# VHH binders against q2ydc9: the designs that were tried, part 36

Target 1, 344 residues: q2ydc9
Amino acid sequence: MASESAGPAELGFVEAAPSWRLRSEQFPSKVGGRPAWLSAAGLPGPPELACPLCGRPMAFLLQVYAPLPGRADAFHRCLFLFCCRTPPCCCGLRVFRNQLPRQNDFYSYEPPSEDPPSETGESVYLHLKSGAHLCRVCGCSGPKRCSRCHKAHYCSKEHQSLDWRLGHKQACAQTDNLDNIVPDHNFLFPEFEIVIETEDEIMPEVVERDDESEIIGTMGEAHEEELESMAKHESKEDRIFRKFKTKISLEPEQILRYGRGIAPLWISGENTPKEKDIPDCPCGAKRLFEFQVMPQLLNYLKADRLGRSVDWGVLAIFTCAESCKLGIGYTEEFVWKQDITDAA
Key: E = the ipSAE of ESMFold2; O = the ipSAE of OpenDDE; V2 = 0.75 times the mean of E and O plus 0.25 times the DockQ between their complexes.

## First folded at step 15 (VHH; framework vhh_7b18_3)

Design aa6 (at its last look DockQ between E and O 0.83; V2 from the best seeds 0.76)
Fold by OpenDDE, look of step 16:
Structure aa6 (fold): chain B 344 residues (1-344), chain A 124 residues (1-124)
Amino acid sequence: as target 1 above (344 residues)
Amino acid sequence: QVQLVETGGGLVQPGGSLRLSCAASGFTFSSYTMGWARQVPGKGLEWVSYIRSGDSTYYQSSVKGRFTISRDNAKSTVYLQMNSLKPEDTAVYYCARYYKRGFGTTLDHAFDYWGQGTQVTVSS
């Protein structure tokens, strides 16, 4: 089976964008803010979006719009990555996949309009078109409602309490002015568009070392060769890191590398998953690498200076090779977290 | 029905210029991004340029500084001014309506309607 030369990776970069461009109707790849949910049906609930470690609500980190060419059922396809922001945990990660055909109940068959909506108001959508209520704090499913006004919805008691403390208490009493003004709860990450670029195959200039250097065998070269050989004992780890650094240096602001079925770019030889470490999809198919999140994203997330913040070397996302549709809802995929080993 | 019709292709000497036109019909032209792609014989489709509804333009690196994309919304037409043409620019040029680019998407997915193409030959 000829190793199909994995095409060049696609790179993601963050750019500022108007909020309307980052709405669901635009099928965005984006960082931070509220999830731009693809299907309005079958959203992951509070249990699914709770941190697997601490049980606290996770924050939306990013979504990747990644349709599958030739798959009618995946004409629209999006991956949603969540992370725990709750200290001291900050380690929980979950990723979900959703896909739709071109003809669906939620979106036009026609391309998204590039015209800015007339309503310039930063109207936070607190509900989906389906009528599903979203949490005022995180933009995820909000099955809980305020017992007073019955208009504010929440994913959890924690987010309800947070919103109550930060302004809902005052707004709740003013039934008429529950202005769609959602206060900044300092829960959401900064919002950016992810712009796609193709990694130019920098053909390694085969420096044809014209090895015409005449081996003038003088005795002193043995020590330099031993020192070079000792210096060449670049630990496997050093080699991996060098490779990582070299690739990153070409596009230092890259926050995402995409390539379905390619090998991830690891930052370390430590804590690299083996095939056995990647769980199969519940459908029976293998999960394959699809994309990775680079450490550079952390620079844009303005992760709170205080204490244990969200941190990673690389986040590698593995998805069902068949991109199966497990039911009507969002399918959980697999994320591997590689940490930066302070061993340097 | 959406229709895209390319014109303006032909034979030109190296260093010469051509202007391609694409007449669009069957949709609200002004609301969509339009683009040009080309196919070199024996090679796959490659994007050349696209112009957004707000007149923001993008170019492939190989044509940057030489090609200029523009649009006339009143005429529902997108143009590609090609200057300083090179033999390497020899291809069939296609006009296309932009749909949406995603990760891992091909041009045929990123663009949903295509013209029949116009041949551009750059030869001494």
Scores: ipSAE 0.838, ipTM 0.911, lowest interface PAE 0.4, mean pLDDT 89
Fold by ESMFold2, look of step 15:
Structure aa6 (fold): chain B 344 residues (1-344), chain A 124 residues (1-124)
Amino acid sequence: as target 1 above (344 residues)
Amino acid sequence: QVQLVETGGGLVQPGGSLRLSCAASGFTFSSYTMGWARQVPGKGLEWVSYIRSGDSTYYQSSVKGRFTISRDNAKSTVYLQMNSLKPEDTAVYYCARYYKRGFGTTLDHAFDYWGQGTQVTVSS
């Protein structure tokens, strides 16, 4: 079959994993927990990780490890997706890209080790090799610090207050044991590894060829044009819905679909972006589709079904076609939210 | 300095079995994931199986249930037991050291060192 895309899609699935496999030096694709930052320098600051709609600190949702074959400056490459989980907003989204050559100041040139480290359980690593401090609550850049102990760092006053109430008030005088006392703040999403499987690809337009066009009858030319418009609209919506259902039917637990440059799989014909809705990269290059987050992920996030919480039909991530470097560290990319509708 | 040497290929009838071996040297074998890939005549290179140092195993769907990967860390050796062989399994089989699989990764990025390969032919 002739191909019009960059190859078969790759599917992501949630799987439990020991915490050491989700550390930065393992280059994980993961859902939830704290970000496993790639470059230890140039992290987005609190303003870059504030919700673009409500201004509150966003929660880390997921990251994907997505190296670019043949690109020495992107031998390691990660995308980091953040979402607002604060009611009544729960809508804001931001996504960042970071990449490193194989030879770098942060990680071994050799493959990630399969040797599990000694585990102490509740200890976390909140100090990066660059000297940057991370927020005890969310694991994002934490430039604020406790004025009493000077050891605990936070992204925001909100997270400092939360940590104080949930344990730091008690732990503040015991600074040499501070990393052993990080409570569950109920801010982070549950943590999972994302494992990859290749989808057996049937070209989307070929599988939908049988539904392409069925023209019933011929009536006056003006009435005929109206009927053709209605038939085209209905056939397009039916094809989009059936394509979505067909594509997921054999692997219904997929939470992510990846394919740099392929067409997204939309759940409906509504709330999809036009070319003008996808901004160019500041470097001047177009952005292309890279991956989408499927609604199945919501089942793993422990969202409140009776109150406002995060929700989506599809999240589609678009990234610089050149995978460029603008500045010191993390580059913001584009995410499109397709909301759930009754037609979905 | 890294060396990977495959042995155990040959001619076998459909339904038969072969066991491939790969002797590794020049690195701390027990700390790394190892795998097998194959070059099928007229087709591209495809992965077959890999095994973590703790013995977790992964298989391409076309070989699941028929092939078994294993390792002996004391001998720095990885094995591929191939049962119920089919003519479509005919290929050059390569041992390789796993680097890391990510989304969009080609095999030459996912595996950073490769052996010279061993021929497996399944025919009557």
Scores: ipSAE 0.693, ipTM 0.811, lowest interface PAE 0.5, mean pLDDT 83
ESMFold2 (binder alone), look of step 15: mean pLDDT 81; pTM 0.821
OpenDDE, look of step 15: ipSAE 0.807; ipTM 0.905
ESMFold2, look of step 16: ipSAE 0.686; ipTM 0.817
ESMFold2 (binder alone), look of step 16: mean pLDDT 81; pTM 0.824
ESMFold2, look of step 17: ipSAE 0.646; ipTM 0.815
ESMFold2 (binder alone), look of step 17: mean pLDDT 81; pTM 0.819
OpenDDE, look of step 17: ipSAE 0.832; ipTM 0.911

## First folded at step 16 (VHH; framework vhh_7b18_3)

Design bb1 (at its last look DockQ between E and O 0.60; V2 from the best seeds 0.60)
Fold by OpenDDE, look of step 16:
Structure bb1 (fold): chain B 344 residues (1-344), chain A 124 residues (1-124)
Amino acid sequence: as target 1 above (344 residues)
Amino acid sequence: QVQLVETGGGLVQPGGSLRLSCAASGFTFSSYTMGWARQVPGKGLEWVSYIRSGDSTEYQSSVKGRFTISRDNAKSTVYLQMNSLKPEDTAVYYCARYYKRGFGTKLDHAFDYWGQGTQVTVSS
C-alpha cells in the first residue's frame, strides 16, 4: 500500500463569526461555546463527558468538521474535543467522533443556506430538534431537570447548582422567560469559527550543501568544526523545537494543523507517543493522526488568569483509520497531550 | 439528476478573451452558489471563482481583475468571462455547484457536483 505522500497540513485559524454560522446546520468547525452537535441522537452522556481524572463536567473546546472523501457514511463527519477546566485538575481531555451520510434524519440533503437567517435572535438552543434536552450551562446532554420548573435541564448537579446561583433561582419562578435568557456562567470558552488555509509548502531549500568541499585542513577549520560540532550538539530536543518554531513562524496564528495520516508536529522530543501508546480503535483498526491543536489556541481561550489553567504544548488527535461507526452514537477517539517542558 | 454542462472553451491567443457558460439542471439553480474550478495539466484542481445566490462573487487572486463570474437564474446558467488570458490560464475548466463541507481546502469539500469540463488553451 503506497504511503500516499501525506499532502501538506491544513492550518486552522480562529475568526469571529456570527452565531448562526456556528450552528449545527452550518456544519461548523469552531472553538468554544456550546457544541454544535452533528447527530441529534446518541449524544455523549454526562459520564462520557466527565473528566476522566476528576470526574467534573468537561468544557467543549472545539469541533472540526472533517468529512471523508468517497465515504458515503461520512458525508458529514465531525470531531468534538472536550477539556477539563476545573481547577486544580484542568488536565482531562476527551474527543468524540460522529458521522452521518448525506441522507439523514437531521439535515437536509441540500447544502445549508449561506444567507443569514431572518431571525437574528441569539437564541440559545436548549434542546435539539430530536427533543433531546441540553444542559443550560454547557450545551451537552442534560438528563437532569430542575425540580421546580421542570424546564431547565442539566448534565450534572454541579451545573445545576451553578445555574441556580447565577440566576435560575430568580428565573425559575417566572416560567415564561426561562428559555430565552441563559446567564453567562463563565464556563464556556469564547466562541470562534475555525477557518482553514493550506500550509504553503515552503520547501525549505535544504541547501544540500554537497559536502564535497575538500577539507583543506587549515587551522581555522578546527573552530568551525567545533562550532559545527557545538552546533551539531543540538540536542534532539533542540532540533525538534527548532522545527516546531520554524513551522509556526510561517503562520504564527495557527491554532490547528489538520492532516489525516500525516506526522504530528511535536513541540518536544519528550512525551512523544510511540505507536504502542496509541490505542487501537475498538473495531480493531489502528488509530491515525488526524489533527493537532496548537498552543496558540490558549491565547484565544482567555483561560482564567488564575494559577492552574488549561495548558498544553500540543494536543494530538488520533482517529480510527477506518472511521468506523461504533453503534448509533458518538465514538470516542484518542487524544495525546504533550506538555511544554519547562527547560530547566 | 443534477447536471452541469460547460461550453465556450477553446484556443485563444495571449491577451485574448473567452466566455465560458455552464448550463445547470436538476436543481433549483437560484438557491445555490455556483463556481468555476480549473485543473492545469499535472496539477491539482484549483478554484477560480464562485458566485453566491445573492450575486456576491469571489475570485482567486491569480484571476482577480481579469475574470468575471455572473449568473442568469432564469436560464439556470453561470458564466465566466475571461479577459486578458495568459498561458498560465491553460487548463480544463469545470463548473461546479457549491456545497461547503469540512475543514479541507480540497475542492471536493467545497463543491458537490461538477461538469465534465471544457478545455481552455492559451497559446501563441
Scores: ipSAE 0.498, ipTM 0.783, lowest interface PAE 1.0, mean pLDDT 87
Fold by ESMFold2, look of step 16:
Structure bb1 (fold): chain B 344 residues (1-344), chain A 124 residues (1-124)
Amino acid sequence: as target 1 above (344 residues)
Amino acid sequence: QVQLVETGGGLVQPGGSLRLSCAASGFTFSSYTMGWARQVPGKGLEWVSYIRSGDSTEYQSSVKGRFTISRDNAKSTVYLQMNSLKPEDTAVYYCARYYKRGFGTKLDHAFDYWGQGTQVTVSS
């Protein structure tokens, strides 16, 4: 068992995967699509999934499967990150944790099946075992019901209107199989699996030892001017950014870095949280860094097509140090957004 | 109750061969990835090879080309054919059933059931 506070980082990378591998019973780490909820009961409701800045429904960004070894109440454990992708905001973020014991009411005690399910259709799953209905657009809790068919559910009027315009008006009273007729709303991010690689397989001394400025010299006159210019403009910010670039250089396509209790890898010295900026968990415990989302993920989101889009330098997720269970539902945790700043 | 029982270990000279077997019971063997891991003296537990339910295989780089994992679903048995053995292959070899890897776990924790192990010693 790796220590949550002392082990090397684990890196996440996106990979294409068949949709069945990304269903809840597979316990996926994934980007985009609809959430693969862990507990089918106690989902965050529409108020918890409204953008904290603009109030509009947020899009599911990613989830990570992150069990806690040795914790019976967190044998299964998943973190769900949501972001506002609606212009002009595109800035709001929320993150939720849910965990289950191995013996639970929702999933087999046995390992996830390695066999594709017999049903291979493209239908979405919008009704959970608990009886909860999911929004046809986003896959989040959908307590609002279409007043005409009483079968389509939505998180919000915004998503109800969107679905109506894009096909539900035509399908509403004419089919019992609404789950088979869900249009592309251009709301969900593209869907990928997140695969794990341990940083131990990367040469950490290459990225850790050389924080010092390089001396490059040819001809004394040009070298003297260069050294003076470098000394004049080199700053703590330049050293931090260079350390960031060096640390990721061996695996530049990483979209996620995971390690409970390790130090975050910041892209800049600006817009980083101080201890007081990270709220304690309601249970009284401190929150620890758990994982960060890297800027490389932005290349996979195809948000450019919508004008102003989601953007970040780093997203850092902090969670209860005790991984406590407050009630039966999902526990909101803390996310810090480090924006890319003009520095150079 | 899940049970994994390894056999086939022993003493062999460098360059020799051994075949390990692992008899599984208590679960639907054909549905799960099975693997071999080893505890090398003075080192931690390390994975050796695994074979998925669909028979695709993976090998640690140090054994690739020398070791072959296979399975017989009718007999609920996984095998490890070890050829061209070296002294560095000396270890206790464990059969294990894969569960699921997540963030915050190591590969040696991704398995939920382990056999009791069989000793392999490669010495002149």
Scores: ipSAE 0.705, ipTM 0.819, lowest interface PAE 0.5, mean pLDDT 83
ESMFold2 (binder alone), look of step 16: mean pLDDT 81; pTM 0.823

Design bb2 (at its last look DockQ between E and O 0.87; V2 from the best seeds 0.78)
Fold by ESMFold2, look of step 16:
Structure bb2 (fold): chain B 344 residues (1-344), chain A 124 residues (1-124)
Amino acid sequence: as target 1 above (344 residues)
Amino acid sequence: QVQLVETGGGLVQPGGSLRLSCAASGFTFSSYTMGWARQVPGKGLEWVSYIRSGDHTYYQSSVKGRFTISRDNAKSTVYLQMNSLKPEDTAVYYCARYYKRGFGTTLDHAFDYWGQGTQVTVSS
């Protein structure tokens, strides 16, 4: 397998950060809030960011800053993950990659400044350098505009209606400070920085299994063999889950594991992809594992309603092995969702 | 022209102390994160510590509690105070300007300018 040569994983953890540190020119890895788009040109449009299952606009979940060392065309490189958080669906996922050389039309060649900008308030910036307008609700491409004020932009009728109900109806006549009065639509996830730590070697598992029982009852030979097979499968699932818990035990609050080409850490043996389940990139290259989102992230997302919220065991992201640059925009990649309750 | 010049290395006994200095020029020093890395014989290059422009500091676990990074923005200088030195701290120490760490980055991506290095040897 390809995992034998891969190095250790890098781990991601959430931390609070001031909003200016999470702007695009800081090249953040972050959870929640609005996307900090990398290229200001060629954003995914509303059709690309509609939930593939229910068609409603998706919410930005997280982005990962993941440059490729030695690749001049990927000196800057980001992956953007979106999820449907609209009940009853809450299931759809899409992920996009974008990359830029160090010399580009959008950002300084010099490192991100550590100086806070003069205007570090909570104002929302919804107009990109390219001239693209962003949706007031979600921060994604917003080609629709309010026909009354001509200043508010939206990705969809759904978000236009939401903003109207939650305050724009009254604010529409006072257009000079729309970005200062964007209400809480209860749509965006809470915003955090993702900080990086390299994984240390994990200690040997010390486990005391108290659920193993010896059954001495007698059955027919065919039935007894089948019962032992079921017990072996359940024990294998228990061992896979215990391996998962053991692997994360030194850093149990990790919300992300990163490593291009390493083996994913699955929470169960069920609902994992085969090689053929992972589509090739349109450029012809295979896709390889790049990072996984851990279930621990769910603790930070502030569930909206009981019984109808986002949920997962593991999300595994696979990207073009060549990190190709087809066209000038964002490239859709592949995400696999492993649920923890897929038992038949 | 960005330039970083380290001084303060030398030979010291185990348990001793050294203070490294790095004079920076050619950029607005106060706006950037600065750091120290070291080339350990047989182990390659590893990061040691870095300090943000707002004086928030970060340390590798093996040096935390023993090393202290600091900066003087008026003098465009970053320092590394090394106490309780051990033989495994023997290395060439480099001052570097931080660019940005992302997932999957190497040190030569995370730091874009490096000094010439100063030798630290901890031996009896």
Scores: ipSAE 0.687, ipTM 0.822, lowest interface PAE 0.5, mean pLDDT 83
Fold by OpenDDE, look of step 16:
Structure bb2 (fold): chain B 344 residues (1-344), chain A 124 residues (1-124)
Amino acid sequence: as target 1 above (344 residues)
Amino acid sequence: QVQLVETGGGLVQPGGSLRLSCAASGFTFSSYTMGWARQVPGKGLEWVSYIRSGDHTYYQSSVKGRFTISRDNAKSTVYLQMNSLKPEDTAVYYCARYYKRGFGTTLDHAFDYWGQGTQVTVSS
């Protein structure tokens, strides 16, 4: 089995973009805001989007548009990553995959228009084209509705209460203006576009050290270099971290590394998953590495609030090798969280 | 039917210049990103440049500063001005309509319609 030389990783960078570019119709890779759902059908419900640890609603972190070439059923393909923002937990992670053929019920067969919509209004879509209601707070499925106005939808009582407190109480009586003004609930992450760049294989210029220097090294200096090399016993951890730093240093603002089936770039040798730690897909196929989220993203999330905030060294996402379609909806994939060991 | 027709290719000496044109038809040209790709003999397709509807331009690193992409929406035409040509620029150049770039996508996925290509040969 020829180890297909894993092509260079693709890198993701965050850039500011107009909101219309980050809508579903544009098939965005994006950070923060509301999910730009791919299929309008079969959205993950509140139970699926609850933190597996604390049970509270998770926040949308990012989505990656990653079609599969040669797969007609995955002409459009997106991965949606969610994280818990609820202190003290802030540890829950879930990732979902959705895919569509080019010909589908939701989008044009033609490329997305690059023309800005005439409606300049930051209209928050509170429903999908399918008629599915979205939570006013998080943009996820909102099966609960306000008992007063019946127009506001929520994923949970928590988000309903939050919205009620932050303005819906006042707006609820004013039925005509409810749809246009969603207050900032301070729940969503800042929104960015993820821009794709190819990691240039900087072939290390093998500096052919023509060190033809005749090391007439006297016997004594060889012992010090061996002792220094022995003293520089770079721990396996140090080596891993050095490798990580070296790779990042080439593009320090990278927030994502993509490469289906390649090896993840780990920040530590600790808490690295073994093959057995990656659960197989329910379809029976193995899950393979697809992309990782870098710690640099945390700088853009403004997560520096005083309390236990969202934190990671690396988030590695593993997806079904077959990119199977389990049912009509969104398929849950696997995320591995590697933390930064304070061993410094 | 979407059609893309490239013109302007030919033989040029190193350091010379060529201007490629791509006439587009069958779609609302102004609403789409257009691009150029090239295929070196024995190699795969590589993107060269693309221009968005809002005249934002992007270039491959190898052609940056030498090539200029432009468009005339009234004529439904995209251009590639190639200056300071090098032997390494010898390739078949293809005009293409941009669809969408995603992670892990190939050029054939990122672009949905292609022209027939025009040969550019840079030789002394």
Scores: ipSAE 0.818, ipTM 0.909, lowest interface PAE 0.4, mean pLDDT 89
ESMFold2 (binder alone), look of step 16: mean pLDDT 81; pTM 0.821

Design bb3 (at its last look DockQ between E and O 0.57; V2 from the best seeds 0.71)
Fold by OpenDDE, look of step 16:
Structure bb3 (fold): chain B 344 residues (1-344), chain A 124 residues (1-124)
Amino acid sequence: as target 1 above (344 residues)
Amino acid sequence: QVQLVETGGGLVQPGGSLRLSCAASGFTFSSYAMGWARQVPGKGLEWVSYIRSGDSTYYQSSVKGRFTISRDNAKSTVYLQMNSLKPEDTAVYYCARYYKRGFGTTLDHAFDYWGQGTQVTVSS
């Protein structure tokens, strides 16, 4: 099977965008804020969105709109990445896939409208069109409700408590003015649009150095060549890092690299997954690399303000090769975290 | 029925300029983003530019600084001003209604309606 020359990777960049462009109806690729859920049905619940390590609610990190050409059932397709931002853990990651045909119950068959909504107000949607309630804090499924007002919904007791402390207590007593004004809980990441660019195949000008340099074999140069060759014993790790650096240097602000079925760009030779480390999809298909999140995203997340902050070298996302539909809901995929090895 | 009709193509010398126009009908023009794609002989279809709501414009790297996309909603027309044309810009240029660009998407997904195209030839 000829390795189809994996086309150039697509690169993602962050840009500021109006909030309405980052809503579900716009099928956004975005960073931070609340998830722009694709299907209004079968949202991952609090257990699925809990950190697998500490059990705390995870924060929405980003979503990638990545339809599959030629797949009618995946005309709309989104991947949702969540991360734990609760110290001291900050290590939990989960990724979910959802897909819809063009004709569906939630969205128009026609392209998204470019008309800004008349309601200029940052109205936080606290429910989906389906009537599903969303957590006031994180925008995820909120099956828990405030026992007093019965209008505020939460994914967890933690988020309920957080909201209670930050203003809901006061608002709850004023049932009529539960304005869709959600306070800043300092839980959500900053929100950006992810803009797509194609990585220009800068063909490395193979400077065919015609080293027709006549090896005038003077004895003294052999030691320098050996020293250069010994100095050129670039560790496999150095080579990997150099490659990483070279690729990034061309577009230093890239926060995402996309290429379904291509090889990930690793930052280190350490903690690189082998095929056996990538679990198969429950449908029986293999999972393939689809995209990776670059360390540059951390600069935009302002994660440094929080002592033990979210940190990674590379996040590699692997998805079902068949993009199967497991049930009515969101399908969990696989994320591999490669950390930056502090060169001791 | 959605219709897109391109005009303004032709023969131009290197360094010259052309302005393409695309008249749109059959939909609420102002509510949709519009774009241009081109097909170089022997090559696949490539996107050139698209314009969203307001002044949000996007360009392929190869045409940045040389091409300008604009629209007149009152006339239901999208334009592509092409300056500093190069032989490499020789292609059939297609007007298209923008749907949504996603990662890994093809142009047939990113755009849902296409015009018949107009030939642009840049030659000495």
Scores: ipSAE 0.818, ipTM 0.911, lowest interface PAE 0.4, mean pLDDT 89
Fold by ESMFold2, look of step 17:
Structure bb3 (fold): chain B 344 residues (1-344), chain A 124 residues (1-124)
Amino acid sequence: as target 1 above (344 residues)
Amino acid sequence: QVQLVETGGGLVQPGGSLRLSCAASGFTFSSYAMGWARQVPGKGLEWVSYIRSGDSTYYQSSVKGRFTISRDNAKSTVYLQMNSLKPEDTAVYYCARYYKRGFGTTLDHAFDYWGQGTQVTVSS
């Protein structure tokens, strides 16, 4: 049977979805909430999910489901992006890859079921099939346990203290099931599905110009001076930003652009990586661009709450060109943060 | 033993109609999404439509408004009603079971079981 080609660049958009469609067995692409872990074993531990800048626990930002065509060992494949949202830092980022064959120890060989679970009203499951316990606050590996109830698990003292203050102090003394009463810790980002759309090929009306001297050669001297005066008031950074806006203009609400090996769409000419800034995978392969997170996502995060918040121009994710097999564990990949430059 | 068997193909004039049927067996039909793809002689395999268990339907742009996918879970059958047929609809049509679309997904990953196909020819 013939197969479809990989296709052009793909765009991601946020949509509301019922919680059951965002569970691990549905293989979601999603923003916010707790991670829908792929492999239930070999989770990144608390040290791997500590902010590389301030050491505090990071929040799950998004995951993408990105099977690798033609690779039996990556029939299922997910990328998980985490960010520090703790003031005054709000800067650290980490990204992890995990992949599984279709036949595996965690999921049915059959497609994700279209049957809604009978108990869709309870969306907080903190104990994975592998026996791993998840932190009640963040949904990441939670090896610390409340010594009183022996049922509440945490990634860190920070999250244990937070849960204690926000309700566990009272709930810990109860005989009820603690997994039914997890408060809002004001730590997780709002939860959305990421839906996929193919980028349209419609050519923008504005002709991209890399060399304004070419216009001079075709237009004449007096017209040339007028064009140069207009271009003189536009900085190189303003031109790159206008190019960015033009390229996204047909779908301005995109929060993600995906394409293994394509060029990233930068918002600025500054703060872009050189080849030496992108480390090789530990397996020895180079890393290649896979997807970028667009600044439009910030509008959905409620990150402009009181105090300092996360911010970026774009986030560019680079992954092992071989998508190397590391068993059932999670492999750290590379994320480049392009900040918006303050020109003042 | 998953089996998907298409029927209802044939020769039809432009503007005509056909209804394709796909009888499914070997799995719990009502729990899974189903779809149609077609092999166009000069172009290759392309998706046409799919239907979730709960009535949601999806169509490629070239057939939207002309084709209607439906299902009967009691009969384990999916249908494709094809109206206003055009010569460019000429293809072998396959019934397939939907798996999952992700970023970078190809058709042979998005659909995991395929029927033998039924020929649809639209010509004068």
Scores: ipSAE 0.698, ipTM 0.817, lowest interface PAE 0.5, mean pLDDT 83
ESMFold2, look of step 16: ipSAE 0.666; ipTM 0.817
ESMFold2 (binder alone), look of step 16: mean pLDDT 81; pTM 0.822
ESMFold2 (binder alone), look of step 17: mean pLDDT 81; pTM 0.820
OpenDDE, look of step 17: ipSAE 0.814; ipTM 0.911

